# VH-VL binders against q92529r149to334: the designs that were tried, part 17

Target 1, 186 residues: q92529r149to334
Amino acid sequence: LGPGVTYVVKYLGCIEVLRSMRSLDFSTRTQITREAISRVCEAVPGAKGAFKKRKPPSKMLSSILGKSNLQFAGMSISLTISTASLNLRTPDSKQIIANHHMRSISFASGGDPDTTDYVAYVAKDPVNRRACHILECCDGLAQDVIGSIGQAFELRFKQYLQCPTKIPALHDRMQSLDEPWTEEEG
Key: E = the ipSAE of ESMFold2; O = the ipSAE of OpenDDE; V2 = 0.75 times the mean of E and O plus 0.25 times the DockQ between their complexes.

## First folded at step 19 (VH-VL; framework fv_tafolecimab)

Design V6 (at its last look DockQ between E and O 0.29; V2 from the best seeds 0.00; counts 0 for: pae E 9.6 > 2)
Fold by ESMFold2, look of step 19:
Structure V6 (fold): chain C 186 residues (1-186), chain A 130 residues (1-130), chain B 106 residues (1-106)
Amino acid sequence: as target 1 above (186 residues)
Amino acid sequence: QLQLQESGPGLVKPSETLSLTCTVSGGSISSRSYYWSWIRQPPGKGLEWIGYIYYSGSTNYNPSLKSRVTISVDTSKNQFSLKLSSVTAADTAVYYCARDSYYTVENPAYDTTSSYFDYWGQGTLVTVSS
Amino acid sequence: EIVLTQSPATLSLSPGERATLSCRASQSVSSYLAWYQQKPGQAPRLLIYYASNRATGIPARFSGSGSGTDFTLTISSLEPEDFAVYYCQQYSNWPTFGGGTKVEIK
């Protein structure tokens, strides 16, 4: 990926994830991200692609998802995907909305079939802690965004195998944030 | 219109390797958004997922078959392929290739993501016999 | 491995009747369940995804319901072309398929 690939997408916001994604099986992780997309999409004016009436959330999902943060909701942003991070910036690139290093990203997912214009990823940062971040993409672009994230995961792992000492130290990876990261579970 | 077509020998001897190719037309196999799967159906029986491949070469296999399965991709020919080693009569089946629609990306070493299959090849019968 | 058990194995009905097909999972699959129709000599055709959403081009007489472990495919009024084998498939984990329900003409 070199310096990364950049997409222009709409940031819809994030919703806190109260449990480690590692403690959950794939089915549960997928349900959580689908529910997160649904909640944030319904809360943001002008969001599209949600045709399905939202089912009542299960007791399990209600216990896992927390409060949403819609501070930057509806902004068009520049998303740069690289082997080092997912970087979210304002369109003029003057303000970083979020910078999530690969170590702090659990996974990324598209919406269910009636929300195919959305991409979600779960990451930690000092402002939102562990949260699911929601992106609205043009038709077809969500597929490219998800694929690029997957490729970045693969390439980062290959780089680690080839030359692990080239990977930034934990302190260096935290310099994009003003609070220290904490391992939340083993 | 996206189309998938299986090809390969219809007869394989026991203990040998079954080898099939799926050719994709009307679309690109190099999509970052889709996985490409092999699925089989013994005559008169149900369906069994064999495994998938992403265009980068990343694979995941049905655990019950994993020791015998290799799936590969050739993006220059818009094709992906199945090899199943050490076959027995139990491997006699119609083999389908299919597109896995909508996917979730996870850590590559333990990625078990898949979805439903929206495009299927017509299937090819492979018989394992002496 | 998530095992899907379909019942009944065979459902003998006449055109115009309502068909109700069951799929039970060995553990929760949430709503990540698809239904397929397969006619003799043909590849499966996707009918339903996410437990209840019809795939493009599928008639409104097909509907799906359920979540967790218990799922149902309903065909509200059988047409002659609906006599086929139906499979459920989960995608909450690596894909597994049910054993099928054959809907045959009485």
Scores: ipSAE 0.011, ipTM 0.467, lowest interface PAE 9.6, mean pLDDT 78
Fold by OpenDDE, look of step 19:
Structure V6 (fold): chain C 186 residues (1-186), chain A 130 residues (1-130), chain B 106 residues (1-106)
Amino acid sequence: as target 1 above (186 residues)
Amino acid sequence: QLQLQESGPGLVKPSETLSLTCTVSGGSISSRSYYWSWIRQPPGKGLEWIGYIYYSGSTNYNPSLKSRVTISVDTSKNQFSLKLSSVTAADTAVYYCARDSYYTVENPAYDTTSSYFDYWGQGTLVTVSS
Amino acid sequence: EIVLTQSPATLSLSPGERATLSCRASQSVSSYLAWYQQKPGQAPRLLIYYASNRATGIPARFSGSGSGTDFTLTISSLEPEDFAVYYCQQYSNWPTFGGGTKVEIK
């Protein structure tokens, strides 16, 4: 990624996630992000994909997803993806919507077949706590965006392995480690 | 529509190097979203993943084949290639190239660099025989 | 290496019958499991990804379930075109495939 890659996408807002994604299995994580997309799309006027009456969310999903924050919803933004962070800015770059350090991002996913133009990622920040952020990525851009995030995750992980501060939890040991990765400030 | 096509010699002598190329059409190999894999299947047997490459040249190989496998990419030709050295009769197989689909990503603690394969070539039979 | 064991090796059924195929992993693969269909002389075709998600264009009669170490592919009502070999594949680590289940006509 080098200095990072930038996309122009629409920000739809975020919804609070009340449980650590690490404490959940992959299927549940995926369901949460898809549900988040659905809920936010329904809440934002003009959002495409609110079409099909989805089955009522499971009680479990309803307990995990909290309140939505629709600040900046519907805005076209510049999304910069790097090994350091996901940076969301207004097109004129005058206002930062969000700057999520890569270490604070736990999960990212594309939408379902009905929401193919959407990308969701879960991040921690002081404003939204733990929240799932929803991006509308039109014209097939969603796949590129999620791919870039994946690449950033991979590269960051490689960097981390070169300077391991903590032994990465084995994938099978889904321990609820809400602890941010301590970057040794060299 | 994305298409993958394997090409190369169908016959290789023992101890020689098997060389195959996968040509991708209907899409760019220089996508940030996908990896590109080689998979083989001996006659009447199951499937074995060989390795993958990213458009940047990053590779990962099956540990059992790592010492003999080299995967390369040519973005200008929209191709990626497989070389398998020191072949034996055990390397006789249908060789497939495939695209790795990537729809979800997780933080490094749960890195899932491996994927499932959503597009496949038709496969090419390579026979190792003297 | 994660070993996937598929059972049964062969399943003989008639059109219209329900097929249930099992895939067991030597260790947990979470939901990182895919299913493929392969017909003679053809490449494998993706059916299911992430244990339970149908790939694009896959009929609703195909369904996947399971997590951890035990997974199931179900074909609710077999069509003539469904007689093939089915493979499971995990991608929790480097990809490995099961030995396959042949669904054949009785």
Scores: ipSAE 0.072, ipTM 0.594, lowest interface PAE 2.1, mean pLDDT 87
ESMFold2 (binder alone), look of step 19: mean pLDDT 90; pTM 0.930

## First folded at step 20 (VH-VL; framework fv_tafolecimab)

Design W1 (at its last look DockQ between E and O 0.41; V2 from the best seeds 0.00; counts 0 for: pae E 6.8 > 2)
Fold by OpenDDE, look of step 20:
Structure W1 (fold): chain C 186 residues (1-186), chain A 130 residues (1-130), chain B 106 residues (1-106)
Amino acid sequence: as target 1 above (186 residues)
Amino acid sequence: QLQLQESGPGLVKPSETLSLTCTVSGGSISSRSYYWSWIRQPPGKGLEWIGYIYYSGSTNYNPSLKSRVTISVDTSKNQFSLKLSSVTAADTAVYYCARDSYYIVENPAYGTRSSYFDYWGQGTLVTVSS
Amino acid sequence: EIVLTQSPATLSLSPGERATLSCRASQSVSSYLAWYQQKPGQAPRLLIYYASNRATGIPARFSGSGSGTDFTLTISSLEPEDFAVYYCQQYSNWPTFGGGTKVEIK
């Protein structure tokens, strides 16, 4: 990815995720991101998602998803994806909305068939704690954004393996380790 | 509609290098959304993944073949290629190029990349014989 | 390497019957499992991805289920065109395929 790839997308806000993604199965992780998209789109005025009345969320999902933060909602942003981070900036690049280190990002997903223009990713930061961030990606960019994130994950992991301090637990042995891989500050 | 087509010699001598090219049409190989894979199938046997390449040139190979495999991409021609060195009779197979697709990605520290093969070439038989 | 074991190796059935194919992983692959159909002289065709999602254009008679180590492909009522070899594939690790199940006409 070199210096990274940049997309112009719309930021819709985020919703707190009260549980570690590592402690959840794949189905639950997927459902969380879909529900997050639904909730945030419903809360943001002008979000095109004619959300058909979805079945009431399961009690489980309601216990996992917390409060929404709609700061910067509806804003066009510059999203830069690199092996280091997902960087969200205002179009004039004067204000950083969020800088999520790659080690703090656990999961990214497109929307369901009804929400194909949306990307959701789960990250940790000091402001939102653990939250699912929602992006509206127009003109078919959603899949490109997901692809870029995937590539960044892979490349960063390869770099990590070249300097292994701790072998990450096998993905299926998702021990509830809340701690991101610590870069040994050399 | 996206189409993939394998091309190359159908016969390779032992110890030589097998070379194949996959031509992609109806879509750009420079898409950031996909990986491009080679998969082979010996006659009457199952499928074996060889490796993939991303449009940027990033590659990943099957550990069992890593020492002999090179995958490259030519974005100007909308092609990607396979080289397999030091071939033996065991490398006789139908070789497929395929597109990897996914819409969910996980940090390997927390999970894994998810991929499936949604488009395939018709395959090309490569026989290793003296 | 994650090994996928498919059973049975061969399944002989008549049109209209229900087919149940099994795929077992040597370790958990979560829901990162796909199913393919392959006919003689053709490339594999994607049927199911993420264990239970039908690919575009796949008939409703095909369904996938399972998670972790045990997965099932079900064809509710076999059509003549469904007689083929079926492969499962995992992508929790580098991609690996099962040995296949041949569904043949009785």
Scores: ipSAE 0.394, ipTM 0.794, lowest interface PAE 1.0, mean pLDDT 88
Fold by ESMFold2, look of step 20:
Structure W1 (fold): chain C 186 residues (1-186), chain A 130 residues (1-130), chain B 106 residues (1-106)
Amino acid sequence: as target 1 above (186 residues)
Amino acid sequence: QLQLQESGPGLVKPSETLSLTCTVSGGSISSRSYYWSWIRQPPGKGLEWIGYIYYSGSTNYNPSLKSRVTISVDTSKNQFSLKLSSVTAADTAVYYCARDSYYIVENPAYGTRSSYFDYWGQGTLVTVSS
Amino acid sequence: EIVLTQSPATLSLSPGERATLSCRASQSVSSYLAWYQQKPGQAPRLLIYYASNRATGIPARFSGSGSGTDFTLTISSLEPEDFAVYYCQQYSNWPTFGGGTKVEIK
């Protein structure tokens, strides 16, 4: 029930992430979101794709990303960012598309030069399990959206540091993002 | 246009604390999208990142300097500051403040942020000598 | 710590020639690499970010390429104002800079 900030963005879909983000280094985590954006942009008509030439993804990247879910692809949504969650609703606010509590979100990326209109974030929910969710944010909104997500992460963590006995340990809550099973790429 | 300006003493005695302030004009230090960094360059040598601060007060420091570095922010003055304790001649350098951009945010429980620097102050030379 | 090794340390060329500067990372940084120009007595100036994208106001003669561990800055035809020191900087982890390549007039 915090004040939060709301944006109207396009939801492009999500792709299942088969490995725990915690088990991956920073460079690999960023590559996952860029590959996810590329795959979803290729699959969704009218998306502003990442047209920059790239090296083929490694076998590790190909083994980390699973099946896409395009059920709500291309829909304009209301995205509300607060210290509690990322909440995705239909524009009339009568249907929740997804609600990702901060404990279920590992990281977000956006505003990169080849994906300037996109924000991607990795979260768990009951429908999609662990997945990378892709948002299209026109008119320079991507930077505002990623900045707001970053602010929410920082404020939530500051809140934990100031009152650790009143807030469940972030480490314990972040364990819900970890996968106990890992497929090895040979 | 965004401008950054370093200020502080140009001479510091060994074992004392180096203290600098960066004043931001033409933009707000309270931006949700940017971090604010200190970087130094010893004369005739390369660049070394010291650390950054977010306007909320959250910091991250170069591990090699972490035990001696404090970065702070004063949003009401649109300023951020560097303190480097127990200085030696090796700390003689031009000190720059810079705006720190990022494309990736992480939940802080998982790791650190990535940074590149699109606006720089003019730099201020700090000499450490008796 | 990710170490960036720049080569050559000094590149002696004439105006109008093509300059090619190399930066090698000790581990993969994907495309999270920036290039800076520093003229004598001045602060560094951002040229390239994300390995290949020119920063605002940077002339088209500057181009960057590479990914992973090997990166290149190219100046297609050197102008007199391009004789300076160039640094690469990675942002895949906490920032580190290369040692620099000085581009000087032959």
Scores: ipSAE 0.021, ipTM 0.552, lowest interface PAE 5.7, mean pLDDT 79
ESMFold2 (binder alone), look of step 20: mean pLDDT 90; pTM 0.929
ESMFold2, look of step 24: ipSAE 0.014; ipTM 0.533
ESMFold2 (binder alone), look of step 24: mean pLDDT 90; pTM 0.930
OpenDDE, look of step 24: ipSAE 0.262; ipTM 0.740

Design W2 (at its last look DockQ between E and O 0.36; V2 from the best seeds 0.00; counts 0 for: pae E 5.8 > 2)
Fold by OpenDDE, look of step 20:
Structure W2 (fold): chain C 186 residues (1-186), chain A 130 residues (1-130), chain B 106 residues (1-106)
Amino acid sequence: as target 1 above (186 residues)
Amino acid sequence: QLQLQESGPGLVKPSETLSLTCTVSGGSISSRSYYWSWIRQPPGKGLEWIGYIYYSGSTNYNPSLKSRVTISVDTSKNQFSLKLSSVTAADTAVYYCARDSYYIVENPEYGTRSSYFDYWGQGTLVTVSS
Amino acid sequence: EIVLTQSPATLSLSPGERATLSCRASQSVSSYLAWYQQKPGQAPRLLIYYASNRATGIPARFSGSGSGTDFTLTISSLEPEDFAVYYCQQYSNWPTFGGGTKVEIK
């Protein structure tokens, strides 16, 4: 990815996730991100998606998803994806909306068949704690964004293997590093 | 519609290098959404993943073949290629190129990128014989 | 390496019957499992991804289930065109395939 790849997307906000994604099975993780997309889109005026009356969320999902933060909702942003982080900035690049270190990102997915233009990812930061962030990606960009995140994950993993401090965890076996997000004072 | 087509010699001598090219049409290999893989199948046997490449040139190989495999990409020709060195009779197989797809990504510490194959070439038989 | 074991090796059935194919992983692959159909002289065709999602254009008679180490492909009512070899594939680690199940006409 080099210096990273940049997309212009719409930020819709985030919703708190009260449980570690690593402690959940794949199906549950997927359901959480889909539900997050649904809830945030319903809360943001003008969000495209005739949300068909979805079945009421399961009690489980309701217990995992917390409050929404709709700060910067509806704003066009510059999303830069690199091996270091997902960086969300205003179009003029003067304000950072969020800078999520790659190690703090646990899960990313596209929407369901009815929400194909959306990307959701779960990250930890000092402001939102653990939250699912929702992006509206127009003109088929959603898959490209997911692809780029995937590539960044892969490259970071390769770097990790070159400097192994710990044995890479298998899928779903990684214990939730409840480590507080420490800003590396670069 | 996306199409993949394998091309290369059908016969290779032992100890030589097998070389194949996959031509992609109906879509761009420079898509950021996909990876491009080689998979082989010996006659009457199962499938073995060889490796993949991203449009940027990033590669990953099957550990069992890593020392002999090189995958490259030519974005200007919308092609990617396979080289397998020091071939033996055990390398006789139908070779497929395929597109990797995924819609979900997880923490990089979980290991190798997840991939399933949604588009395949027709395959090309490569026989290793003296 | 994650090893996938498919059973049975051969399944002999008649058109209209239900087919149940098993795939077992040597370790948990979560839901990172795909199913393919391969006919003689053809490339594999994607049927199911993420254990239970049908690929585009796949008939409703095909369904996938399971998680962790045990997975099942079900064909509710076999059509003549469904007689083929079926492979499972995991992608929790580098991709590996099962040995295949041949569904043949009785």
Scores: ipSAE 0.276, ipTM 0.744, lowest interface PAE 1.1, mean pLDDT 88
Fold by ESMFold2, look of step 20:
Structure W2 (fold): chain C 186 residues (1-186), chain A 130 residues (1-130), chain B 106 residues (1-106)
Amino acid sequence: as target 1 above (186 residues)
Amino acid sequence: QLQLQESGPGLVKPSETLSLTCTVSGGSISSRSYYWSWIRQPPGKGLEWIGYIYYSGSTNYNPSLKSRVTISVDTSKNQFSLKLSSVTAADTAVYYCARDSYYIVENPEYGTRSSYFDYWGQGTLVTVSS
Amino acid sequence: EIVLTQSPATLSLSPGERATLSCRASQSVSSYLAWYQQKPGQAPRLLIYYASNRATGIPARFSGSGSGTDFTLTISSLEPEDFAVYYCQQYSNWPTFGGGTKVEIK
């Protein structure tokens, strides 16, 4: 992967996730992602209308998703994916919209047939706390973006396997992913 | 266009190591969007997923086989391989390689994940017999 | 481990009839379910993914439905080439397959 790969995508916003993703089963995590995409697309004019037949949210999903943050919604952004982080900047690179260290990202999804142009990922940061961030990735780009995020996860994990004595145990790192955000974390 | 082809010995003695190679043609194994899996089918029985590999070398294995399985990749040859150690007659099966189609990525520090299989090899029968 | 139970084990039908195949999961798999067709001496062929999406090149007579734990593959009008074994497979966790349903003629 090298120093990272940069995409130009549209940022649609984020929605607070009120529970740890680790505490949820796999199917619930993906339902949260779908609901998050649906809510943000309804709130942002000019988003693609992929969700005309949106199902009503369940009680369970409504209890897990919180407030949306539509700051920067609809803006084209530079997304840089590296083994260290996902970095979101304005097109002129003068303003950082978000910077999510890989250790603070639990998963990403998108590019499947019913969310063809969308990628969503769940991360913690000081501004949004734990939130699901939604990207619109037109013209087949969603597959490339989700693939690059996956590669970054895999390369980071490979680096841990190379030097296991110097790296905290996976158990310890998974526990720390659910800790409250602090200033020291960035 | 994409084709997968299994190769390796069709007969393996008990307690030895079964070794197979899958050659990918008409496409690249070095895809950021796909995983590469081994799946087996004992004669007259159903299918069992063995494990996958990402082209970077990251693996995940079926928990029931994990202690005996090694999957490796050689991107320069566009190949990935299976080794299954300490085989018995119960390991007699048709072995398939397959491409995992991929829509969800998880941080591997959270555990394992796989997908559905859109391209399959022809399969190769491996018999474990003394 | 998520166990998939397919029923019936064998479905005996004539060409032109509708086939309905069931797959039940031991726990919720959401919509992360695929269906495969396997003919004797051949590799499995992907029919359906994400519970209801047809794979490329699969005829419209194949349809999938369901979510959670209860899934159905329907073949609306059986063609001679549709007599085969069908497997479901979940991918909400590490993949597991059902035991299969054989669709046979007569």
Scores: ipSAE 0.044, ipTM 0.571, lowest interface PAE 5.8, mean pLDDT 80
ESMFold2 (binder alone), look of step 20: mean pLDDT 92; pTM 0.940

Design W3 (at its last look DockQ between E and O 0.14; V2 from the best seeds 0.00; counts 0 for: pae E 9.0 > 2, placed apart)
Fold by OpenDDE, look of step 22:
Structure W3 (fold): chain C 186 residues (1-186), chain A 130 residues (1-130), chain B 106 residues (1-106)
Amino acid sequence: as target 1 above (186 residues)
Amino acid sequence: QLQLQESGPGLVKPSETLSLTCTVSGGSISSRSYYWSWIRQPPGKGLEWIGYIYYSGSTNYNPSLKSRVTISVDTSKNQFSLKLSSVTAADTAVYYCARDSYYIVENPAEGTRSSYFDYWGQGTLVTVSS
Amino acid sequence: EIVLTQSPATLSLSPGERATLSCRASQSVSSYLAWYQQKPGQAPRLLIYYASNRATGIPARFSGSGSGTDFTLTISSLEPEDFAVYYCQQYSNWPTFGGGTKVEIK
């Protein structure tokens, strides 16, 4: 990916995820991202998500999904995908909306048959804690975005394997991602 | 509609290099959404994944074949190719090219992840014989 | 390498009967499992991906279930065109296939 791949997409916001994605089964992880897309699309005016009347969310999903953060919702952004991070910026590249290190991203879904125009990814950051971020990616772009994320993951993993001396630090840091953000009670 | 078609010699001599090309039509190989794989099936046997290539040229190979396999891509021709060196009778198989698809990615775990194969070529039989 | 074991090797049934095919992984593959149908002289056709999702154009009589190490493909009522070899495939690691289950007419 070199310097990375950049897409122009619409940011719709994020929803807090109260549980580690790693601690959940695959079905639940998939359901969480789908539910997150649904909730955010309902909350953001003009979001194209004509979501067919979905069955009421399961009580379980409601317990896992927390509060939404709709800051920057509806904004066209520049998304740069690299082996280092997912970088979300305003179109003029002057303001960083989010910079999620690739190690902080646990799960991503996009271009599925039910949500063809959306990408959802779960990342950990100091502002949103653990949250599912929702991107509107129209005209088949969602599949390209998810493909690029997949490629970035793969390349990063290959790099990691080639540099065994950095293996413990990455493994330790990946384990640390499962540590609950202890609010340092200052 | 996406179509994949294998082409190349149906007969290769032992110790020579098997060379196949997959031509993709009805879609671009330069798509960032997909990987492109080679899979083989010996007569009357199961399926074996050989390797894949991304449009950028990134490759991954089956560890059992890694030393002999080279996969390349030609985006200008909308093709990707397989070379398998030092072939033996054990390499006699129907060779398929396929498209890899997925819409879920997770942080790398142990091993190299791939995807499911949603489009396949018709396959081409390659016989290794003197 | 993740080894997939399919059972039974051969399943002899009549049209209209229910077919149940098993695929067991040597280690957990989560839900990264696909099922394929292969007819003689043809390429494999994708039936199921991510353990339980039907591919486009696949009839509702085909269903996949399971997670982790144990997976099942079910054909609720066999049609004449369903007599074929079925393969499971994992993609949690580099792709590997099961040995296949032949569904044949009794």
Scores: ipSAE 0.594, ipTM 0.848, lowest interface PAE 0.9, mean pLDDT 89
Fold by ESMFold2, fold request of step 23:
Structure W3 (fold): chain C 186 residues (1-186), chain A 130 residues (1-130), chain B 106 residues (1-106)
Amino acid sequence: as target 1 above (186 residues)
Amino acid sequence: QLQLQESGPGLVKPSETLSLTCTVSGGSISSRSYYWSWIRQPPGKGLEWIGYIYYSGSTNYNPSLKSRVTISVDTSKNQFSLKLSSVTAADTAVYYCARDSYYIVENPAEGTRSSYFDYWGQGTLVTVSS
Amino acid sequence: EIVLTQSPATLSLSPGERATLSCRASQSVSSYLAWYQQKPGQAPRLLIYYASNRATGIPARFSGSGSGTDFTLTISSLEPEDFAVYYCQQYSNWPTFGGGTKVEIK
């Protein structure tokens, strides 16, 4: 149980991802991110860096992406990143939008050079199943957010490599890697 | 604008320790987003990654050099440093400090952590000679 | 260690010509491949990351392609400033660099 770091970011929504990330190459994962950002930006009024004109997605991308969920679109949210999870909450109402255990998160991506204010990540939860979640992170905050997610992945992976138990059980036991992350932030 | 600058002795005797410092200006070394790397290039030859440090002090080194390398960070001075022990003539190179830039991060159980270098120092030649 | 083999070692061309530089990895690196330009006496400059994405401020004449083990950097029409050494670098695990391709004036 590490304390993690908390950011205030804008939640734009999510889009269901119909295939496992493990079955997709890295180029396709990046294209999923770009398409997800495009669809959500078109659907959310006032989204920063919105795409007014876009090319149609490939048949492959159309087969991978499903329905959008815009329930909390455009809200400022509290994002807490720890080695255990990504936790998304509304600040004022204390409502949980999503809580994604690290085991349930496949990857995270920053935006393109022209859309550097976005972070997208793919995770599984009971409400949205497997979905790509889009965050708008103003003022260069996107790089900090993606970096913190990457650190959480790396620390969890180090514990996985050192654990003597079988692979499926190893992903739940990464607490020993948190100390350098939280202790040396000072 | 972010700038990196190497400093330290340009001449080191064989068997001694090479010590260099990289000073970061126009940005903070205390960032959750970046790693800070040392890379070297022997004259007329290609590039070799030495290792990186995260601002917390966490390090990772090139396996071929690991036994001789120490990278450290001083966040109060916005600096990180390289020590390479027991040098020989083969360690003569231009030494660069660089920022390791994330664009896409993956869970390592799903894929590889990505890192490439978007800002480089000017480089400093270190010659190992008696 | 993932070894990157660049070819050709030297490419002699004139301004306005198309340059095609190759990088081959000893095992799959997916698309975790970057390209750098280095002029004499200068630090390397990032051109391309993730195999095909241009870094900020890089002209459109530079393009990257490939995935897995075979990658290509293309300069569609050489400018006088493009005569330099070009390196590929993989980051699917700890970073390694290719040996370089020198693009020189004929």
Scores: ipSAE 0.015, ipTM 0.511, lowest interface PAE 6.5, mean pLDDT 78
ESMFold2, look of step 20: ipSAE 0.014; ipTM 0.503
ESMFold2 (binder alone), look of step 20: mean pLDDT 93; pTM 0.946
OpenDDE, look of step 20: ipSAE 0.170; ipTM 0.725
ESMFold2, look of step 22: ipSAE 0.014; ipTM 0.529
ESMFold2 (binder alone), look of step 22: mean pLDDT 92; pTM 0.944
ESMFold2, fold request of step 23: ipSAE 0.014, 0.014; ipTM 0.533, 0.528
ESMFold2 (binder alone), fold request of step 23: mean pLDDT 92, 92, 92; pTM 0.939, 0.940, 0.939
OpenDDE, fold request of step 23: ipSAE 0.107, 0.292, 0.357; ipTM 0.712, 0.758, 0.783
ESMFold2, look of step 23: ipSAE 0.011; ipTM 0.495
ESMFold2 (binder alone), look of step 23: mean pLDDT 93; pTM 0.945
OpenDDE, look of step 23: ipSAE 0.402; ipTM 0.796
ESMFold2, look of step 24: ipSAE 0.012; ipTM 0.563
ESMFold2 (binder alone), look of step 24: mean pLDDT 91; pTM 0.937
OpenDDE, look of step 24: ipSAE 0.122; ipTM 0.709

